VHH binders against q84jc2. Designs and how they scored, part 142

Target 1, 232 residues: q84jc2
Amino acid sequence: MSKMRNLVEEKFLEFYESWVIQLELYLHQLLIAHNNNTMSETELRHLISKLTTHHKAYYTAKWAAIREDVLAFFGSVWLNPLENACSWLTGWKPSMVFRMVDRLRKSRVVLVEAQVKKLEELRVKTKFDEQKIEREMERYQVAMADRKMVELARLGCHVGGESVMVVEAAVRGLSMGLEKMVKAADCVRLKTLKGILDILTPPQCVEFLAAAATFQVQLRRWGNRRHYVTHS
Below, E stands for the ipSAE of ESMFold2; O stands for the ipSAE of OpenDDE; V2 stands for 0.75 times the mean of E and O plus 0.25 times the DockQ between their complexes.

## First folded at step 9 (VHH)

Design gb20 (framework vhh_7z1x_3)
Fold by ESMFold2-Fast, scan of step 9:
Parts: C-alpha cells; sequence; structure tokens
Structure gb20 (fold): chain B 232 residues (1-232), chain A 125 residues (1-125)
C-alpha cells in the first residue's frame, strides 16, 4: 500500500499513453499524405483539423490536471528522462518549432516570399513572448530564496500544529504561481502552432505537422531504448 | 455570442443528490475545457471541477472529490455536474464557466472568459 500515491500522476499517465498512441496513428496518416499526391485540399484540411483537435485535447487535459497538481508536470512520470530533460516549462520550447519550419524551405512545395515574411514576424513575436515568460520564471525562482521562504522552510521541518497550516498556504501560493506560468507558456505554444498553420498551405501544414510529430515520437522511442544501448 | 445556461438547481435535503446541466452555444463546444464554479453567500468564487475538451480528463477540488462527477456530451453541447452526498456547506450559486480561448490573439491571463447566470442550490435540513 502506497502512502504517497499521486492520483493526478496515475490519471494523467493513463490519458497521455492513449494520447500518444493516437498521435502515432495521425503521424502515419500525415506521412502517407506528405509522400503521395492522393489527397484533395479538403481531405488535407480535414487531417490538419484532426491534429489541431488532438493537440487542443492535450492542453485542455493538462490545464485540468495542473489545477490539482502543477508539480506533476515538472519531472513527469509519463515522460521518460530524455523527454523530461528536453522540456521547457513542462513542454516544448515555442521558438524551437521554427527549426522545423526552416526545413520547409527545402520542401516539395516552396514557401513564397509573403509566407517567409509572416513566419519571420511570428518567430520574432514568439521569441519576445518566450523571453517575457523566462523573466517571470526568474523572478519566481528569486522569490523562493527570500526571507519569507527561508522562514517557511524552517516551519516545514516542524510536524503538526499551526506551522503545517502556514506551510500549506505558502505551498498553495507557490503552486498557483507555477500554474499561471505554465498556462502562459502553453498559450505561447498554441498561438505559435496556430500562427504557423494559418500561414502555411495545406500540403505545407501536413509536412510541418509530420516533422513535429516525428520528432516527438522519435524522442520518446530514443529515451525508452536507452537501457538496450547500455547493455544493462 | 457565447451563451451558457445552467439548469437543475433547487432545494434538497442533506445527503441528497442533484444533477446540474449547462447548455452552451455560440462557440465550438468540443474545442474547450469546461468548468463548474460556485459562490456561497458572502464568499468568493470557488472552483469545483474541470473537464477536458474530449472528456478524456477530469479534475476536482478537494472539497467535492468523491461526491461530485463532471461529464459532458459534445453532440448536445451540454456540460453536467452530478452532485451526491450534498451537505449544507454546498449551498451556493453554481456557474458553468468556459476556459479562456488559447487560440485568441489576446489571452489576458484570466482562467475563464465566459460564465452563465448561475443556478441556485440550497441544501437545508
Amino acid sequence: as target 1 above (232 residues)
Amino acid sequence: QVQLVETGGGLVQPGGSLRLSCTASGFTFDDYAMNWVRQAPGKGLEWLSAISSSGGYTSYADSVKGRFTISRDNAKNTLYLQMNSLQPDDTAVYFCAKETDLWSPEYTGSDFDSWGQGTQVTVSS
């Protein structure tokens, strides 16, 4: 029997495993669409919509979960150590997706000048929003070391009584601050994703989403196979 | 225009049950998480429960965990809250609340961008 069983971790693990299985199925469809001229524009838009809906489902589930336990998303049990090592504020770093966008310059469907300009404008805005969040996180981390937090840490070493209530209130305050920062980061992620998809044509959207999903799936597989590589 | 209409409130005895409904219109219901929030007389807003856009994930405040169940029917654009083992402290106006539109160009930091008018729940012995 576990004394410290975290129900949020167990529940989100179950959700995430199912979500990743569906992502792999969508990736297969994206790769077929990308490699073949067998789909109409309407069919491509439908596939892009399925991926968009799938990502929205993840973020709405994540936001529901962080209301109960935001710390479950820092060092998540449903992610392997490699996935956790590569995370920025509980997810992908928004500006990094532009590396995948840069690949589209060498794609089967060439980016036009107007698209290049809009993507660069979006990149600059995304980097600005990202840096704003990083400054907020830095301020949060500095506040952890102030006199009030040091005093509360002393109380955390004492069991029972009024000290437990004070520590619980402080921890709740810290969690609410982290929730706000995670939500801000997720909003930048979703706005960046939506912005890219709005600029790209349906074939370019499919190529972009296939590249992103491929990296997510491969990162998971690489991390999961580390034990076989070490011969242990 | 986003509209949220709560129904199902009323007077119930301690230990009783009620099921609240919230009918949504004016937005793509299955793109957003939905929440239940309450306000007791003379007190602030208290978040109770959330459900993901697909219904695949739910969460609850400690005060209602094990007693309340949130669910949704995306085909009907309807959110539900099944309330069991009601206590006098559950007396409040219950609001359906829509999560902020993450795809909007202007995210203001607010958790919810829309609420209904509320439905009154009174638990009295």
Scores: ipSAE 0.620, ipTM 0.850, lowest interface PAE 1.5, mean pLDDT 86

Design gb21 (framework vhh_7z1x_3)
Fold by ESMFold2-Fast, scan of step 9:
Structure gb21 (fold): chain B 232 residues (1-232), chain A 125 residues (1-125)
Amino acid sequence: as target 1 above (232 residues)
Amino acid sequence: QVQLVETGGGLVQPGGSLRLSCTASGFTFDDYAMNWVRQAPGKGLEWLSAISSSGGYTSYADSVKGRFTISRDNAKNTLYLQMNSLQPDDTAVYFCAKETDLWPEEYTGSDFDSWGQGTQVTVSS
C-alpha cells in the first residue's frame, strides 16, 4: 500500500557478479587472441565488439539502477573494500587507463608515432574533462554545507509533517545532483574507452582490453583474498 | 530516422490490467537502455521504469513498483510495459523513451534523446 523499499543493492550485486563472470570469460578469449598471431582482423574486431557491447551493457544497467538509488553506488556492496578504495565517482578514473596504454609502447605490439600523438591528445582532453567534473563535485559538496541546507537538516529533527516533506524534497534534489554527476563521469569513461579503441589497431585493442580486464579481475581477487586471509 | 511507436493503451476499470508495446526502428535497439515515462493531465513528465540494453537489469519508480513490469524483445525491436492493479491516478499518456547515447562529445544532462508519440491510458470509475 505504501512505497516499496527497493533492493537495488542486492539486485545490482546479482547483476554485477554475473557481469564479472562474463568479463572473465572474455578475458580468456582476449588472452588466446593476443597469443595467436594467425587470427584475422575480422575475428579480432568481432571479439573487440563483444567487449565493447559488454561494457555498454554494464553502463546501461548502472544508469537504470542510479535512477532508483544513486547512493548505492557510493560504497557499493557488490565491490570489496579494495575496489571501493580505488573508485573515483563510482568507477575507474578515466586518465588512469593511459598507464595501461603506456605499457603497449614496451610490448611486442608497439605504437607508431601517429598513434602516440593521438593518444596524448586524448589523454589531455580526458584530464580536462575529469577536472571539469571535479570542480562540479566540489561545488556540490560546498552547496551541501550552505545555510539553506543546514536549516533543512535542522528542520529534519522536528516532528512536524511539513518539515518531513521539505527534507524529503531536499534529499531527492541531492540525489538528482549526484545522478547527473555520475552520468557525466561515466560519459567521460566511455568517451575515453572509445577514443583509445578508435586509435589502436585490432591487435593493440585486444592487448589493451586484456590488460584492463586483467587489472579489474586481479584487483577483485586481491581484495577478496585479503578478506579470506583476515577471517582465517 | 529514429522512430518509436507505442500501442496497447485504452480505457480500463480500477484494478484492471493493460500491456503496452513500443516498436523501435532507425537505430540498433539492443545497444540502448529503454524507458517508460508518463504525463498525467495537467502534470509534468514522470519517469516510470528503465531496462538495460540486454534486459539484464530493470528499475522502477516507487509509484509503480510491484504493479508494473518492464521487458524487451531485442529480436523484435520491441519494448513492453505490463501494467497490473491499475488505479485512477495511473491515467496518463504513456511514452516510450530512448536513453541518450552513452558516449556523446558533451553530456547535456538530458536522459532521453528520442520519444514516441504516446498512447493514452484511462483508468476510470
Scores: ipSAE 0.653, ipTM 0.869, lowest interface PAE 1.3, mean pLDDT 86

Design gb22 (framework vhh_7z1x_3; at its last look DockQ between E and O 0.86; V2 from the best seeds 0.79)
Fold by ESMFold2-Fast, scan of step 9:
Structure gb22 (fold): chain B 232 residues (1-232), chain A 125 residues (1-125)
Amino acid sequence: as target 1 above (232 residues)
Amino acid sequence: QVQLVETGGGLVQPGGSLRLSCTASGFTFDDYAMNWVRQAPGKGLEWLSAISSSGGYTSYADSVKGRFTISRDNAKNTLYLQMNSLQPDDTAVYFCAKETDLWAEEYTGSDFDSWGQGTQVTVSS
């Protein structure tokens, strides 16, 4: 069945499909820039700016959407099952991006010692921030389980309007807490991305962004192929 | 300095319409989501609507869905709220609010880092 459950899911699916198409167009530009040794620093910075603006557009849209329905981002209908399986708190796991950075250390575009040191400092900070969020999420999940168990027990005793109001209050509490958690995780993602781009030279930024976009696009294509096979 | 200035409030009859505007300065308007929030007398803040940095995505509180439309003009650094089918319970001070800069700053739990002074909307016969 392909019917979506609510208007936020339908609306964000439309947004996300358009956003991914534009990401693929930017990926093409990044790959051309990587192979073109004649592009000026100003031209490379302009391309990098387009990518950062594109990512900001995604996060600003996401935060607008989670105010209506944060739960739509847990098991998103605009993501295939493979993309959903690779998700950490509704997005990429911040520390995993350093795998793309590690590839730059082995490329023909050599990182200088000062950059390596700054990237390691950023990696440590990112892992620390990530662990803080993981601890908060664990506490949130435990609290949710306790509230759900209490509500289930109460429903066994009182099945009237009073029980409905208590359940609705618990669901609102869950959603508000998840909104803050998702925004905290997105903050770590954005600070990590900004930090990497601030450390790298423009040609290295292009290579990094191309690697990241390639991975995202390929993961989507592989997952979509599995879904298509199921329907055909 | 970040500045947000709202205009367009006033007295309107039930079923009427108003268009609010918010002019922004002191930051790159195109990089941030913008929001409308209201506060009725003696009540807390109620979020109403959000728009993504490009205008490509909008969202609304259940209380205003189908009646209010958020939009922006990035060339003019201006945010709008078109309010239709106004009801007496829409009476409130309406605020323009800038989304927190999660790119540069640490998330403190606050969704907004800057607010306008507000504009009064009164719906009465």
Scores: ipSAE 0.737, ipTM 0.898, lowest interface PAE 1.0, mean pLDDT 86
Fold by OpenDDE, look of step 10:
Structure gb22 (fold): chain B 232 residues (1-232), chain A 125 residues (1-125)
Amino acid sequence: as target 1 above (232 residues)
Amino acid sequence: QVQLVETGGGLVQPGGSLRLSCTASGFTFDDYAMNWVRQAPGKGLEWLSAISSSGGYTSYADSVKGRFTISRDNAKNTLYLQMNSLQPDDTAVYFCAKETDLWAEEYTGSDFDSWGQGTQVTVSS
């Protein structure tokens, strides 16, 4: 089903499409690096840095966009329904990446005891942070059903005058809260990612990033095929 | 130490144009989104525009859409704000603001972690 898009949605869609294309290019490089044992540690670190920078760039764009319209990210039109269904607070759930790490461990990736311990500590911390954010989000969701929002529901499309001002103020307040939650979640995402990369060796990082990027790209492809979503 | 220095402010007539610059130092400029904000006399801070780290995405407040353009030159560690069709209501101190660190251990709730001293823009006939 086609959705009407606002200007922010349109702009971010365009950005995201470009960003994904670049991600796919990096994925290709990661896969080459993963299968080619001739790359030096310095070269691997450089590649890892490029990927982390690319992800960082996404979130800088996201944060720029949410200042204009945070609500656009709650029902992101640039994502297909499958991607949206897998989203936690407008992005990937931080604790999910540990599943990927676990998968790697069952492959050719050998983690030393010290790494395993640090990963477990990070996992616990990440889960704690997720729960904290979820509690805050729940609080906001409940608070949204306040008198002002009830008034909005009552007035429907026939809102005018002073009532419009009240409703707009309420929406602004809610949006500000949502923005904070989204940013908090993003911080947890990024610190989790950084944490993992700090624990893993460069070759392990490359494998992890390749797996993560593959998952992201495939999720998008699967979702598009299933739901016949077309993106500009 | 993070330092942001705004320049380009001044007095301009209604309908006029100004270009603000912000020179950044003390951090990796191209790793961070940058913002322009302003504060008019007796009013609170107003966010105007943001630009992603690479410049690939820009956003604007409704109050300045179509009139202001944010850009950056990462090679020069400089942020710009082209302001066209200026109005008296645009009179304010304009600040360059660094976006809060994405890699922070925890989001503090602050949108920005660094500011310049600001540059005065006065629109008057």
Scores: ipSAE 0.888, ipTM 0.958, lowest interface PAE 0.5, mean pLDDT 91
Fold by ESMFold2, look of step 10:
Structure gb22 (fold): chain B 232 residues (1-232), chain A 125 residues (1-125)
Amino acid sequence: as target 1 above (232 residues)
Amino acid sequence: QVQLVETGGGLVQPGGSLRLSCTASGFTFDDYAMNWVRQAPGKGLEWLSAISSSGGYTSYADSVKGRFTISRDNAKNTLYLQMNSLQPDDTAVYFCAKETDLWAEEYTGSDFDSWGQGTQVTVSS
């Protein structure tokens, strides 16, 4: 049969490597802005917009790729095993970023009570949306497995082109369901990100984005080091 | 208002080539993936190709891989489809479609939130 690595995996690996390099460059700019208390609100908003656009660009590429092969995003070749093990439905888990928000409450830029209330509301909504998606994923997987098992049992003595067509239809149905579930999960990620950035002030947004980018870069670096001996 | 206008369709002989254009307005073109979709006579919609917001990632349906090339010029707010080795079964209305804006809108299961009126491509000897 054909080799497992495919064109989607090759092309998205190239895209992702470039995307991460640019994220690291933006992280440098975020750290400079975080340490520079004389930057104007306009300058901070511009940097925040660059980060927002960079994250949106990732999703435009991802959604183009999943139309060809959504399964490439479950156990992705462009991620190390640690990054893959930490993935929730092909990406970061939306509720986990509130740990970074909680750490902002200890910074020099203090959250006011109105911000705290709005962030708590967003956290609850985010968790609710996550649980809804998790239940839908379970329902789809069970339904597809049950339907496939029934069809295979009914075709036990009827081997031929009909059996192949039934299996192919079941796989196409699962792939279409997975595409929608991945986009739904990405919507929760984007709404969570937008919600946090809308509640925070520009200096707080810069600190949050720096923390998020640092975590992503460190997860990648730590996971890569597992398989290589370090030298002094 | 979002507007997408396809041009470049026409009659072509089997084996021939056409280049479609889609001019976009009413939104920040650089922020969204763009897609080509076609509808053959009496058939449903068939997705053909997608290109990421920067143009850094492209994808294709198996039916057109190797024959069609998607591209974009963000300075001109224009999406392109180069179609080579055209055959009669490529006869269809070709639409450009804008990716749904999940930053500003809720995901309702629809992949595209805006479409052009389409341009007719007819492949006949």
Scores: ipSAE 0.646, ipTM 0.861, lowest interface PAE 1.4, mean pLDDT 84
ESMFold2 (binder alone), look of step 10: mean pLDDT 79; pTM 0.793

Design gb23 (framework vhh_7z1x_3; at its last fold request DockQ between E and O 0.73; V2 from the best seeds 0.77)
Fold by ESMFold2-Fast, scan of step 9:
Structure gb23 (fold): chain B 232 residues (1-232), chain A 125 residues (1-125)
Amino acid sequence: as target 1 above (232 residues)
Amino acid sequence: QVQLVETGGGLVQPGGSLRLSCTASGFTFDDYAMNWVRQAPGKGLEWLSAISSSGGYTSYADSVKGRFTISRDNAKNTLYLQMNSLQPDDTAVYFCAKETDLWTEEYTGSDFDSWGQGTQVTVSS
């Protein structure tokens, strides 16, 4: 693999940097809304809609990019090493978001019993869907060590048009499999996010989205600040 | 009901240019990625290009990269494909395709949940 080969990495890096800047602006608005009890439900719903649209825009760009190069997302140049270390199938692990939801019951905006029940049902479904994808990934990784793949790697040592074609076809097949798996994982992420927002009230949605965006922004800052560490 | 209508196809000479349009209705156009897909006579579907919901990101199949340009006008609910340096091998029915709604639907391995009726492009002298 050559880093100079990959136009997708450059284009998505530019997209992602702009997307994160806008996320920080929305986080500022979410924090103001959370600390200010004067906003109407209509105003809160509008802000929640802006965040939802922003997250959807990320996934629509990601899926366009993975059609050209899904492997760019497994060691992303637009993410720092800490962000990459915390990734589960090219993004956040869906079940982890419920830890942020659990914080809501300890905050000023209290969850009612009906919401707690629906969130628990969603958590169970999310974990089930997540585990299903993990099983698919395990099968994919085992298939990488299959007899045919091992033999194909040996053939790659021989220079020849037919050998090159066979290796190229196999790599293409592997990439297509990863693309479908990444999109399936993103589906679980989006359905989990939608499910939570559908269960929560507008003030609770604002608090949840603020917590999620804060974590994403801070994780990026923590990873980027390693060169500013003070030798005390 | 989702509806996609392609226009702009026709007969064009090798080396010529053509612009396809796709008018969308029945869904929130600016929430979804849009795609162009083609089918040549006797062949399967070939994905050509994608554009993100805002237009901020585009992608292309190797066969059309540098010759075709995808764009969208969200105010008009319209998707475009500018085709330059057309070759006989570009002869196909061109389809506008909406990205699968993974916000409300399960992912079944299909990338598109809706297609237009297609518009015929013929590159011949």
Scores: ipSAE 0.771, ipTM 0.910, lowest interface PAE 0.9, mean pLDDT 87
Fold by ESMFold2, look of step 10:
Structure gb23 (fold): chain B 232 residues (1-232), chain A 125 residues (1-125)
Amino acid sequence: as target 1 above (232 residues)
Amino acid sequence: QVQLVETGGGLVQPGGSLRLSCTASGFTFDDYAMNWVRQAPGKGLEWLSAISSSGGYTSYADSVKGRFTISRDNAKNTLYLQMNSLQPDDTAVYFCAKETDLWTEEYTGSDFDSWGQGTQVTVSS
C-alpha cells in the first residue's frame, strides 16, 4: 500500500504553511522587544499573549485534523525529514525544552533562586508525565502487535471479506488509541509551555519565546535547503 | 457559566436542508475549537465535525463529508452547521461541544468539556 496524500494532508499543509509565516512575523516582534527595552510590562504581556494564542490556535487545528486522520501526524507531509526526525509523538518533546531554558540561564538571563526551584520542579513533573505517556505507548504497541499476530494467523485460514473487516477493526483501534496518546502528549506540551511562561518574568518570556520560534523556523529552513546542498 | 445553546432543528423531508446554530457564552469563544456531535435513536454519540479557533481548519466525519459544512462567526460567538442532502439516517439530536481547555485544565481523556442541550433533527418522508 503506497503512501497517499489525502485531503487532511493537503488542508493541514496549507494551514501549517500559513501558521509558520505568522510565527515568523511574531518572531520579528519578539526580537524587536528583546533588543529594544522600550516596552512596558503591559506591552510585553500583550506580545506574550499573542504568541500563546498563536500556539493554542495550532493545537485547535491539530485536534480537529487528528479526528479525521491521526496517522497524518506521524511522518507529516508538511514537515521536512529533519523536522520529522526531531518529533516525539507528533511534536516537540516537552522535557527537551529545558535544554533551551538552561542555555538562556548561561547567557545574560538572570533567574532568581525561587524561579530556579520552580523550573526544576516543573522539569521533574514534565519528565514524569512524559515517561507515563511513553509507558502507555509501549503497552499500546505491544497490544497492537499481539492483535496483528492473531490476525495474520487467521488469514492463513480465511479468505475474503472477513479478513478485511478484522484488519479494518484493528486499524480503527490503532487510530483511536493513537489519538488519545497524541492529545495526552499535547497536554504535556501545553502545560510545560504555560508553566515556563508563568515562572519567567515578561522580559524573560519574550527571550524564551524568541529562542523557541527561532529554533523552529531555522529547523524548517535548514531542512528545506537540504535538497540544494551539493555534497563534496 | 459556560453556556451553549443549539437552535435550528426541526422536521424536514429527505433531500432537504437545515442550518443549525449554536450560541456560546461564558468563555472566550475565539480561543477554542468547536464541534458538532449527534446521537441517533438507538445509537451512541457520533462526532460529525470540528472547526479550529480561527475557523482556518475544518474537519468532517466520513458520514457527513461533502453534505455538511461547519462554520463560525467569532464576532457573534456563534457556531453553525449547514446540513444539505439530509437523509433519514441523519435523524438525531445534534449537540455543539466545546473542545477541552488545553491551557488551564488537565486533559483526562475527555475531548469536550462543555455541551449544549441539543436540538432535534428529524428527516422523514
Scores: ipSAE 0.668, ipTM 0.869, lowest interface PAE 1.4, mean pLDDT 84
Fold by OpenDDE, fold request of step 11:
Structure gb23 (fold): chain B 232 residues (1-232), chain A 125 residues (1-125)
Amino acid sequence: as target 1 above (232 residues)
Amino acid sequence: QVQLVETGGGLVQPGGSLRLSCTASGFTFDDYAMNWVRQAPGKGLEWLSAISSSGGYTSYADSVKGRFTISRDNAKNTLYLQMNSLQPDDTAVYFCAKETDLWTEEYTGSDFDSWGQGTQVTVSS
């Protein structure tokens, strides 16, 4: 039998499934826009806006959820093992999206020198910010194993109620730190995404967003097939 | 400028109900998650509930789960908190709080960037 989920896991699973369905719909629209090249700039900007709003909306739900149980996102039962393996601090690694940008350069898309320069600057900044977050995350992870917690772990379940309270307090402390780390990571994700979209033209944005969405959807499909998981 | 105005507070008996409202202006309301927070006398701020930008996802603190319900009307730029089965321990000033915009702003460690003036809720026999 599958592991029992808590309420947050169940709620977010339902949300995420719906969110992914909508993402696939937007992906379809992006692909149409990209392949036909008949849409006006206004129409393209509208499509870009809808998709970016969709992504931003995901984080509003995520941030609501992590306040209730941030640990749920470190299990992420709504993701398959492949998706989880590719996750960085409960989401996509910001620096990864530059691979999609590189794809643009290898396609029919022509980036001008000014765009290339700005993208490189953004890449450097993104990597720097990732490293800062990683160092801080490591601090929280190591701090969990303080002297008291190690001793309690050694004693196991043969301890009184006071020990339980100590463990619970430690977990709460960790959770509070993790919430901040998740928010910080999400900030880097959002800034990276916005930065890329600000550098690219509307047609280039459509192609980039299509590539990113395709990768996300396919990664999920590949993982589901590999592990024989049925997700909506 | 961002403005949040809470209303609906008052005096109620234990077991009673109140419905708080928060009217938002000065920003695109439907782009942000919103929160309810309270502060009791002599205590720190306590987060109570959050709602996603579209209202499709809600969360609650253990202290109010099953009793409080958060909702929003984006057409009216209004956030709500239905409070049932109120107890004396629920006595506090209640605030609505806007999520920090991490799309355009840097993360400084603050989850919220704007608050209302608060509305007093008193539960007493």
Scores: ipSAE 0.912, ipTM 0.967, lowest interface PAE 0.4, mean pLDDT 93
ESMFold2 (binder alone), look of step 10: mean pLDDT 80; pTM 0.799
OpenDDE, look of step 10: ipSAE 0.886; ipTM 0.958
ESMFold2, fold request of step 11: ipSAE 0.667, 0.647, 0.643; ipTM 0.872, 0.865, 0.865
ESMFold2 (binder alone), fold request of step 11: mean pLDDT 80, 79, 79; pTM 0.798, 0.792, 0.795
OpenDDE, fold request of step 11: ipSAE 0.906, 0.902; ipTM 0.967, 0.967

